# VH-VL binders against Pyroglutamyl-peptidase 1 (Pgpep1), part 5

Target 1, 209 residues: Pyroglutamyl-peptidase 1 (Pgpep1), of Rattus norvegicus (Rat) (q76ic5)
Amino acid sequence: MEQPRKAVVVTGFGPFGEHAVNASWIAVQELEKLGLGDSVDLHVYEIPVEYQTVQRLIPALWEKHSPQLVVHVGVSGMATTVTLEKCGHNKGYKGLDNCRFCPGSQCCVEDGPESIDSIIDMDAVCKRVTTLGLDVSVTISQDAGRYLCDFTYYTSLYRGRGRSAFVHVPPLGKPYNADQLGRALRAIIEEMLGVLEQAEGDISCCHQL
Key: E = the ipSAE of ESMFold2; O = the ipSAE of OpenDDE; V2 = 0.75 times the mean of E and O plus 0.25 times the DockQ between their complexes.

## First folded at step 1 (VH-VL)

Design f10 (framework fv_felzartamab; at its last look DockQ between E and O 0.73; V2 from the best seeds 0.00; counts 0 for: pae E 10.4 > 2)
Fold by ESMFold2, look of step 2:
Structure f10 (fold): chain C 209 residues (1-209), chain A 122 residues (1-122), chain B 107 residues (1-107)
Amino acid sequence: as target 1 above (209 residues)
Amino acid sequence: QVQLVESGGGLVQPGGSLRLSCAASGFTFSDYGMNWVRQAPGKGLEWVSGISYSGGSTYYADSVKGRFTISRDNSKNTLYLQMNSLRAEDTAVYYCARGDRYFWSEYGMDVWGQGTLVTVSS
Amino acid sequence: DIELTQPPSVSVAPGQTARISCSGDNLGDKYVYWYQQKPGQAPVLVIYDDSKRPSGIPERFSGSNSGNTATLTISGTQAEDEADYYCQSYDSSASYVFGGGTKLTVL
């Protein structure tokens, strides 16, 4: 009768330097204020722009919360829309992080697949959110850019058996303010949960030839 | 519209000092790391110094460490290079160049000023 | 500290393909940037992140980076492409490093 609450983890990236503002963390903080309803335990984290920390922290978050969904939010300086990423990639990490480090192997996971698709149908989520008439444009992408965003995404997809998503947001005020981004994240995550629950419920038991 | 304008170059004696300035316009200066790059007459490009978008981290070529100090004033959209103990080999055109935005995209140095000439002679 | 080596000059006939190399130990593990400098002018970024073109750079400019060598390729070379070209990368201490430059002559 009593339904256990679904755990959802949402991350944003931390600032560059002591005082830099990152739109992704601001958007996640707005999401936390709004919440995802009484049936969801929402846990938010600020993730530093550091490869080695991501490699340790992301698996730990999956283990700590046993979440139904992990959503990572990052900023794209060139973006003007909120973008849903379909997949993460294992190799090609050449950019230096905040500690001036890049992985020696240039991959997220040794012996891991070259790419991992999210199990979330991003086309369906994008269409559903667009139908809501939000004051935010939502698009999809297959390439998160081979830096900390894509690194984090792949690591999470690998550990979570594909139950992860990545959302790129534009910089604050270019064109969306923090409140708009927070509401967009809430709508997107609600639709992701809905798509995920529907996929689990659509299983048919039959013998096929 | 995006523009960098250097000033403060000139003739200086060995052992002397100069302060270069670079005025930025047409973009959010505080989002970007900044660099000084020099080019001696008839020679190639040499990176001199860099500074993070906040000013919290500074970087120097070995040839200028201890003599040059990079700084910025984000409220005035201005980059500086204090050059002390100048030597004849510091004679060059000094360029101000825009670097990375928050380390989210490594575009190299995509915007350059026209440069200011520093001559160390006599 | 990585040292970037470029040939001092490359000559190409108009309409042909020019290739300018940039060599350094394990350079393929780093991003490479290419700059064009015409006489009396400031450098202009023509390739970033090994192979990407900034807005406004003609499609005839392309780049690659693998192993110890990055290459700037100019297809269908035009007289206006005559310039000095510099590769640039970085070392583990966050110092930026330029190659010595290559003078491209279009004959």
Scores: ipSAE 0.006, ipTM 0.516, lowest interface PAE 10.4, mean pLDDT 85
Fold by OpenDDE, look of step 2:
Structure f10 (fold): chain C 209 residues (1-209), chain A 122 residues (1-122), chain B 107 residues (1-107)
Amino acid sequence: as target 1 above (209 residues)
Amino acid sequence: QVQLVESGGGLVQPGGSLRLSCAASGFTFSDYGMNWVRQAPGKGLEWVSGISYSGGSTYYADSVKGRFTISRDNSKNTLYLQMNSLRAEDTAVYYCARGDRYFWSEYGMDVWGQGTLVTVSS
Amino acid sequence: DIELTQPPSVSVAPGQTARISCSGDNLGDKYVYWYQQKPGQAPVLVIYDDSKRPSGIPERFSGSNSGNTATLTISGTQAEDEADYYCQSYDSSASYVFGGGTKLTVL
């Protein structure tokens, strides 16, 4: 049975400096060119490296699109693989953003849980994507770091009740080019959607018994 | 091996100019912010200046603003500090120190050179 | 601008625990870094992000930061730990700030 198109929101980050190129946004732009198929309404956004902006924009995106999934993409200078983050953290944010700002509370959501896991089985996603035989390596992480990436991830996990993902990509060209990253994102997100669908189906089946 | 090597230090008269260099090796220089830190004889550490990995952003201590200029040539893996209008109080060992990678994690300095001595005296 | 204050000197017997404080207004809201400097040598990062150890730094080194005070703790202090220690943080202008340094003597 054909189901109505559902929205998927994907974000990347803007420059770290005034003239820097952020690999995450480049990757997301490549994804946009590729698309996620006819059954998905893909919406992409560039998010500045700013705590206050993230606090405002991420909830707004959830409200605006009522997406089935929000995927955030960030760059990690330490990453050599495309990395799927399993968990977002609420506290420990002390790094200054591009506006030289840091939350006074050092946390994302006041009185929020210490951490939130994505409801997406990232291990399954990683396994499935790896089986596809892409020229990009995918790995899993439990810690996205205590900066804008994890801040964004936690915000989205909190707002979306776990229906969010964060993908770290290596710097552009180190080792993957824009096209490779775009293709990787597409494959990853498609597998995420598949995993989510299966999980929902299983829940529905259990309730009917 | 990760290494930083400073050069260009020496004796200069007050009001004079000097240009320091720092040669980086063993890591991708263009990925890291860089800093100059100085230490006057028998004194503590003082941050002097910082520059982003791309060179797009520069930062200075109030004590050197308007007199010192930090720059870098990523193609040569070299950091520079142009020091003008030098004063006696600028006398110090000048260290180059590697900062954070891509400005998102660490605001410390994990790699240091051995320093170069700058002496400002009549 | 923030100012970081350290005691000028701390003494400890071998095998005992040394604690070096670094005080500043709302310092707990920022990351603190610690450096060890031995005579005639460049500083060495021993603690980053309040409590994290770089590779190669002994486990006896630890750090904490809360309120207005960061603390470098050296458990089971060894003779080779005798050195100057500097705390470092940053202000809203992205300028780095060092403490005045602490001479640790192992007696």
Scores: ipSAE 0.052, ipTM 0.684, lowest interface PAE 4.1, mean pLDDT 92
Fold by ESMFold2-Fast, scan of step 1:
Structure f10 (fold): chain C 209 residues (1-209), chain A 122 residues (1-122), chain B 107 residues (1-107)
Amino acid sequence: as target 1 above (209 residues)
Amino acid sequence: QVQLVESGGGLVQPGGSLRLSCAASGFTFSDYGMNWVRQAPGKGLEWVSGISYSGGSTYYADSVKGRFTISRDNSKNTLYLQMNSLRAEDTAVYYCARGDRYFWSEYGMDVWGQGTLVTVSS
Amino acid sequence: DIELTQPPSVSVAPGQTARISCSGDNLGDKYVYWYQQKPGQAPVLVIYDDSKRPSGIPERFSGSNSGNTATLTISGTQAEDEADYYCQSYDSSASYVFGGGTKLTVL
């Protein structure tokens, strides 16, 4: 299809706690090596596990790139599958980050909505990716936790008007290697873009009528 | 005192290579994105390259893509710029500059080194 | 891709207000930074995020950014403010761009 080049921003997290090597950043680097084809301008960023940095950096990425989609990747030590998160939450942040900081209000955006859903139909994305027959299992969640993953997701959903996604990956080798995670992210993002284009086509038709 | 000190500049033939270093002190180097910015004699500032706090993300000006490589060694508090296939138009004072905490120049460059002169001449 | 245009020179009398412009397409949709450079010295950041001052920068320095133009304003300009001033922003490819620089002369 003859689409103009799209900007897509993908982030992974730096080290924290027991994750001296963060699987999310490793997976994003593997995605960068693969690319998303000639029609996509892919920009990847490593994000520190810090609330104040996220509050400044994530809005700046939206402004800088005017992306069609921003995908955040985080590691979950409890996960054994790649998980697509449906929404972010504005409150409940009590965990200290790498600078030993925690928001005093325990919220991401003062007076913001309690939660924001991604505009992406994650159920459709999950079904499409599963149909591709990858050696990686993809599942759905509605709770990204109450730490930097959810905080980053909510920040991006708020500033990007819902045009964001969050993907949780399991730790490296438990059970997926870096190559598998990179290929899974590529497939997920390609299907996310496809679902967005289809949804926008439907909305355009309804709007015209 | 926060300080950045560049070294490795000098005279080099066209087509040659040079490796610049920037030694950081007085702050936690591994927490900051870093930049290389150059200035040709009598000319303005030109951003050359940026690197994230961990070295995981790198970006380059179109004029140097494929020829220059930015890297860092956080254990040695040192930033590097490997310059290959040098051209006369690469002649400039090269500054290293501290980006924001974690990013290179998104929030401005608040600490700069004194610069190191690179002259590409035959 | 954004190109930043500055006037090559601006002259002001001591105690008067100096204004240095930086123009680019839809620049108001991006963050702008301003640097001061004196002869033989490294640049010094004087304004970040359009209008904010780093610690140690005098209150007489201020910035704005709207539409296509960012402006560095120096109120009550002093002889020590004589320098080259550069604006800086970024493009959609994660590359950063500088304006051509403005030589401020305090006569």
Scores: ipSAE 0.006, ipTM 0.445, lowest interface PAE 13.9, mean pLDDT 84
ESMFold2 (binder alone), look of step 2: mean pLDDT 92; pTM 0.939

Design f11 (framework fv_felzartamab; at its last look DockQ between E and O 0.68; V2 from the best seeds 0.00; counts 0 for: pae E 6.8 > 2)
Fold by ESMFold2, look of step 2:
Structure f11 (fold): chain C 209 residues (1-209), chain A 126 residues (1-126), chain B 107 residues (1-107)
Amino acid sequence: as target 1 above (209 residues)
Amino acid sequence: QVQLVESGGGLVQPGGSLRLSCAASGFTFSSYAMNWVRQAPGKGLEWVSGISGSGGSTYYADSVKGRFTISRDNSKNTLYLQMNSLRAEDTAVYYCARESTYEVRYGSGYTTFDYWGQGTLVTVSS
Amino acid sequence: DIELTQPPSVSVAPGQTARISCSGDNIGSKSVYWYQQKPGQAPVLVIYDDSDRPSGIPERFSGSNSGNTATLTISGTQAEDEADYYCQVWDSSTDYVFGGGTKLTVL
């Protein structure tokens, strides 16, 4: 019997500030062209830099696709590597979005935990990807900032019970082009799925108490 | 090199109208929200009006709402402020200011006014 | 609506520390920005997001924000720091709000 395809959702951000062409969305479009293989049903979305839209759309994406994994991709002007974020944070959101809005509560989820770790072992993913010999450097971070990147990440981690990841990419050409970023994303997500499959196998072997 | 140059200031009687322009160069104008900030003689700064990069959203201080209209022409890289029903308290130097997000760490951003023009003086007097 | 109150003037001897306050109801929940304006010039951003410095701003400029008060601190104040200083926040009711300004005099 053939198993149902795994649903994976990947998002990139639309324009904001100095990023008239957002490298994160360009990278996700390159990923879409490459695909994630025959066993994965890949869905991509461009997310506007808007708190209220993120709050509506991210839960809706989880409901619509029931995905095995949701990966959010964002740009960081300071980044020189592709960065895997280990956790998202609930509070400290003071920056205005593209609609000149800032949440009055400064948080993603009222009364939510201060931080949520991804269930994905980012150290393992980083090591696995590095052994592939890509011409893109991959690093790890515990701080995705306090703007739409971290806001989106926390929201997704909360809704998906930790089955989410966030990948920061540098701006295009500083130093990586679109093709390099797309191939890096594919490799990273493939390794994330591999780590999740191993974790699911380990959990299925144990009787939960 | 970012440059903002205001023009159109002058002497106007109360109840009159005036249109300010701000010519922008050295950056992709349509990617940035723009604002007008004024400073009355010997007084502090007061935000007047703002407009999104596309021009789709406009914002006004209560003191000018209904009398002033902000607009932009992205094909000419020019920001405008149409000022109607002018009052003595509108007398000020009017600055054109670019609104930008400053990144401080991975994916973080904060919005502020990073570049200002030289200002143009509007005097409303009988 | 948030209203920002600054002292109208602050005087400091060269080499001493200047502190310029910006008071507002629950200002600690807002990102505070500080602008320096020298005579005949447009304002220049010196602090953003309470405590961060743009490139090119000397380390002697620092900021803090908690409770009802944000503070711009200039350590080792120099004659060239003599200027007007404005704090600024964004508020959903009033949009961008500036303080009344503080004239820093270096004696």
Scores: ipSAE 0.051, ipTM 0.611, lowest interface PAE 6.8, mean pLDDT 88
Fold by ESMFold2-Fast, scan of step 1:
Structure f11 (fold): chain C 209 residues (1-209), chain A 126 residues (1-126), chain B 107 residues (1-107)
Amino acid sequence: as target 1 above (209 residues)
Amino acid sequence: QVQLVESGGGLVQPGGSLRLSCAASGFTFSSYAMNWVRQAPGKGLEWVSGISGSGGSTYYADSVKGRFTISRDNSKNTLYLQMNSLRAEDTAVYYCARESTYEVRYGSGYTTFDYWGQGTLVTVSS
Amino acid sequence: DIELTQPPSVSVAPGQTARISCSGDNIGSKSVYWYQQKPGQAPVLVIYDDSDRPSGIPERFSGSNSGNTATLTISGTQAEDEADYYCQVWDSSTDYVFGGGTKLTVL
């Protein structure tokens, strides 16, 4: 009937520790209100800060939606900008989750690669978003750290074969409010989709010839 | 501003029961796992029991498993330890401790006890 | 299950370096935490994740962890550092485990 919509899954985290209100979930809810236009079927989820839940839920989201892109959003108290993470890491998880659990191997995937890069060109996304003139600073990171954020990112990168992204946001009001974070996420995800489509078009053209 | 205040300690006969309470203030109680740690007179620290922020997961040292029950009431900001079948070796100061996963390296979590109560003495003696 | 062994006591002169060991099978694969406890007081965290200091802890406190031994080092030891020191790890099989404690005497 109509041109099929592209499925995009976006997640934020529930409360933990000093983050009784998790800025990531607030930002994702603001994104949900804005939407990603009529060509995108947006699905948003709140993820508990729990390793075993992430191991079960994230692969299930990939299976359920067959998404073009999965974006995970997490809060960092040390973040002062909205930060695009380039890769996830398989080892080093030492902090206990909300169930007082930590993987015994401190590992995300047994015998998995030490790190997995996103297939998304985060430098290109960052440049495009910066050009839009948002009142939010967007930066790049090579290391999402070692806790539920990186664990979730690695799980998604592994299951989705690199077709995932992670965005760290600062706490609400430090310095960005909920509306600013929602608009930033919308712009970031729209540019991610654009970069992915351009890269896939370039590859298709090369192989066709 | 974080405060933990234990109560309920006292003298009890072997085989008896006591219930300890820990009143928490100055933070969102339901967001933090809580623990009981004890210290026998003149001896070292021993972890006894822990409970997740939601109360959905509980953990016990082998020495108390089957005799002690940890619980919490998040609406009252209170942690409990129900101690049954008490033995002389359970004599100790019992501390309430907040378990926190904190970020000191970007994006990385490390879990420790960041606040402790003053302790409440439990004496099991005939 | 892992057991953490500490010397019962360590004595140093003021201004000298104190070293407190914490021995456990393959402890170098775990994150080690150190607590200071003064008489009549609750413990205070002085080192987390093997070697890092919480805000407010003097720079003279440092830590290391490799193989079967973790070490708390106090450089230029002051009289106020006299206390009991406990190492601690977490493991999925044992939950939290504390060492037996070391009494540091500054004479």
Scores: ipSAE 0.714, ipTM 0.855, lowest interface PAE 1.0, mean pLDDT 92
Fold by OpenDDE, look of step 2:
Structure f11 (fold): chain C 209 residues (1-209), chain A 126 residues (1-126), chain B 107 residues (1-107)
Amino acid sequence: as target 1 above (209 residues)
Amino acid sequence: QVQLVESGGGLVQPGGSLRLSCAASGFTFSSYAMNWVRQAPGKGLEWVSGISGSGGSTYYADSVKGRFTISRDNSKNTLYLQMNSLRAEDTAVYYCARESTYEVRYGSGYTTFDYWGQGTLVTVSS
Amino acid sequence: DIELTQPPSVSVAPGQTARISCSGDNIGSKSVYWYQQKPGQAPVLVIYDDSDRPSGIPERFSGSNSGNTATLTISGTQAEDEADYYCQVWDSSTDYVFGGGTKLTVL
């Protein structure tokens, strides 16, 4: 019996400010070309840098695909490594988006928790990916900032009960090219899926005892 | 180098109309929101109007709502302000200003006016 | 609606520290920006996000923001620092709001 393909949603961001070509979307497109294997149904989306769009679109994607994992990719001009984010935050959003909008409350979800951790062991993922010996350095972070990246991450963590990840990438060519970033994303997501499966297996074994 | 050059200012009678232009160069114009800020003679700065990079969203100060229209032509790298029903209190130097959101720390951005034109004077007088 | 209040004028002797206040309800929860304007010139951003300096702005310029008051501080004030200074915030109801401006005189 062919095991049903599990859905994975991966998003990148469109242009904003000096990022006319957003490295995150380019990386996601490269990932799409590579694929995540035959057992994974990969869906990719470009997200505009807009708070209201994120508020609408991210929950809709969860509903539409019932994914086992949603991975968001964003660019940071200050990043020099591919960075795995461990935690999303609800408050502190002050910057205007591409529509000149910012939530008046400066928060993502009204009365939501202050922060949400991903259920993915990002430390384990980082270690595993590093062991693969890719030509890309991977690091971890506890804070994705207070702009659309973190806003998106928190939204997804909230809707998906922690079954989300956020990956920051450096700008294209600084230091990695599109192909490198694509391969890095593939490796990272494959390891994330492995870690999730392991965690689920451990839980099932504990319940049988 | 980023440049903003305002034009279209002049003398106009109360109730009259005037259209200001701001020519932008040195950056991807469509990627940035643009704003008009004015300054009456001897007075402070007052935000007038803003428009998103795509032009899909426009914003106005209460003092100019219904009278002023902000627009842009991204193919020409030009910002406009159509001013109708002008009043004496609209007399000011009008600046175009680029609105930019930059990363100040990892993942975080700030939004401000990072570049200004030299302004164009609008005088509303009988 | 949020209103920003600045003193109309501040005077300082050369080499002394100038402090310009910007008061507003819960301004500490907002990002405050400061602009310098010299006569006949456009405003120039000197402080962004409460306390950060753009490239090219001297280190003697600093900012703070807490509670109901933001402060622009100029340490070791120089003659060339004589100008009008404006604080600015963004609000969801009123969009961009400027303070009334402060004329800094270097005596």
Scores: ipSAE 0.658, ipTM 0.863, lowest interface PAE 0.8, mean pLDDT 95
ESMFold2 (binder alone), look of step 2: mean pLDDT 90; pTM 0.912

Design n01 (framework fv_necitumumab)
Fold by ESMFold2-Fast, scan of step 1:
Structure n01 (fold): chain C 209 residues (1-209), chain A 120 residues (1-120), chain B 107 residues (1-107)
Amino acid sequence: as target 1 above (209 residues)
Amino acid sequence: QVQLQESGPGLVKPSQTLSLTCTVSGGSISSGDYYWSWIRQPPGKGLEWIGYIYYSGSTDYNPSLKSRVTMSVDTSKNQFSLKVNSVTAADTAVYYCARDYRWGEGFDYWGQGTLVTVSS
Amino acid sequence: EIVMTQSPATLSLSPGERATLSCRASQSVSSYLAWYQQKPGQAPRLLIYDASNRATGIPARFSGSGSGTDFTLTISSLEPEDFAVYYCQQYGSTPLTFGGGTKAEIK
């Protein structure tokens, strides 16, 4: 019995601000080395910190791969834990990107909802990952900020109808090294897929009634 | 406290390359909070933005000058530089270096400007 | 490119009078607009950023307003040192562009 592999797209960001080497892209590359097992077709991408590039590239990734899940990884200089973001926001984008661009309306999608929640139960994912006993602390948040991280998350949530996640990582060595972050991402994404599959399985079992 | 200082030849012959350096003191060019730009002003005329460089080496140039302009950054010397090739009399101007804050402060510090005359 | 148009080109006023300078963008620049003052032989000095925020050390008589495409710099009561050329500049997208300048000259 042959089942097709699940497609999962994971992105990290290129350099910006005081992040000459972006911890998010380093973590994603470590994840790529580990893989997500034989059942997952993993595609990783480095995303420039540029609004217009995100606006074109993220929808294109959804079209190209028809993924079961898209996970975006970004660095937060204030973070000391790996953080799962619950939602993206459509408005408030005032910071200039690496091309010195900012949307004139300061919003991600004209006439879009003010916020979009991920369909993934982040509380369940956080609990499952914490139960694994990793040497990395995982927490949850409802505000990814109002820059490229949130902009990218909202773009993906909008295009993928909520089938996206955003993970914030702290800067390298503060306190986690690249290897630790890669292992944490692997565990997080595996648990995300498990939570999604269980939710979808529960719906599909209605045939017996 | 932050100071920018332009340096380079004040006279350049037509068809040659104009080369200028900006030295930053009182602040680090390696800060990700700032872009570093060159702006020029022909005598008696207005301001024209030439391009910016970010400390990572990322650049963007005014399309009107893009084919003739190169910027570079030397973080060890806390400097960034401008080269304009194939100059003509139209390139005669006071050249300023300036920084701006990426979160919306415009050009908060400028060098004093250096006059470059293109003449044989 | 976004074209910035300043008016008037020249403003002739006396000390103590209010000066109102206009700047218009050919397309929306949100609030990414700065105003600069330039005196003869000097580099431009930042006065206002993000359309309405005064830069550090700039006197309270300078104020900025507007958003999108229409912006105004107001000097509530001109001092002798305020007679200079004023430039607006958008920094919402590259290429960064400046207005042609407004010269405030003593009447």
Scores: ipSAE 0.006, ipTM 0.504, lowest interface PAE 11.3, mean pLDDT 87

Design n02 (framework fv_necitumumab)
Fold by ESMFold2-Fast, scan of step 1:
Structure n02 (fold): chain C 209 residues (1-209), chain A 121 residues (1-121), chain B 107 residues (1-107)
Amino acid sequence: as target 1 above (209 residues)
Amino acid sequence: QVQLQESGPGLVKPSQTLSLTCTVSGGSISSGGYYWSWIRQPPGKGLEWIGYIYYSGDTDYNPSLKSRVTMSVDTSKNQFSLKVNSVTAADTAVYYCARDRYSSGWYFDLWGQGTLVTVSS
Amino acid sequence: EIVMTQSPATLSLSPGERATLSCRASQSVSSYLAWYQQKPGQAPRLLIYDASNRATGIPARFSGSGSGTDFTLTISSLEPEDFAVYYCQQYDSYPLTFGGGTKAEIK
């Protein structure tokens, strides 16, 4: 009996503000070149920095691929490490996007929870990745900001019922190059899948009782 | 201004492979935010979406055609192509390449002129 | 797949009259619906996207409305150049699907 390939969707963002080249999309393209092995059906997407596009596209990606995991990658100009985000937030979106739009309600999902945590144990992922000895520092955060990164994360957490992750990368060369970021993303996502699979295995065993 | 142009044989024999190329000019196929699609229209009938390709090589195909269809992209030539295997008379149609702006809605804002492909012996 | 049904199959009207074309989805497509015009021997031309937004260069007489499963394309005053087949297309989910078309004939 053969096992079907697991679908994983990974997104990066297009240009915005001072980021004429967005490090997140560059990192995702490097990940795509490396792949996630034969057991994973990897789909990568560039997302414009636009609230209305995110609101439309992210639910469509969940519906289209029925993915085991969706990982969003964004650049943080202040970051010097690769950062794993624990949760997304529903409110506080006051910044104008690339179309000079922001949500009138300043919220992501009307009547949605104020915050949604990823079901992935980010502390466990961080420890596992750190143990691999990569030349990339990985840290944890609880606030992805209140702009397109957090908006995208929350949208995905809501639609996917917590089966999403967000990774912030620093700008290219500050200090990591594209190859380093791609390898870091591969390692992070592989460990995320491992942690998720272990958790799901435990839940499956509990259901037998 | 960006333009799309289809090319390939106008006649294909039954059981053979239909092969078409779309050339993108005035813009880069490697620019994000766009899928590149094939859509066909049998004579006197409606439109059928065949599939799309992203410049990275990521594809999705209409389930009705998925077993027979392959798309590829050549970013160095600014082209993407369609192959339909094991063709029959039912594959006779005008084939269009089109630009799908997935970033704003996955509707087709730019079309090639279309190329008629007849399947006959 | 989402099935798109257009009605009527053929619409015959005199120049200057209002035309209303219907498109129905087998399940909700929210507002993710586009309308295209196709003249004989030509590729389809985008008229409307997101159910009601007119594409660049499209005359003001064309308007779209609706959401969910029921959509309408309206031509406020039919011109001779509007003789064409009109298609709706949903882009809420894959595979992308088109309606069967409505042929507009000027009496």
Scores: ipSAE 0.007, ipTM 0.517, lowest interface PAE 10.8, mean pLDDT 86

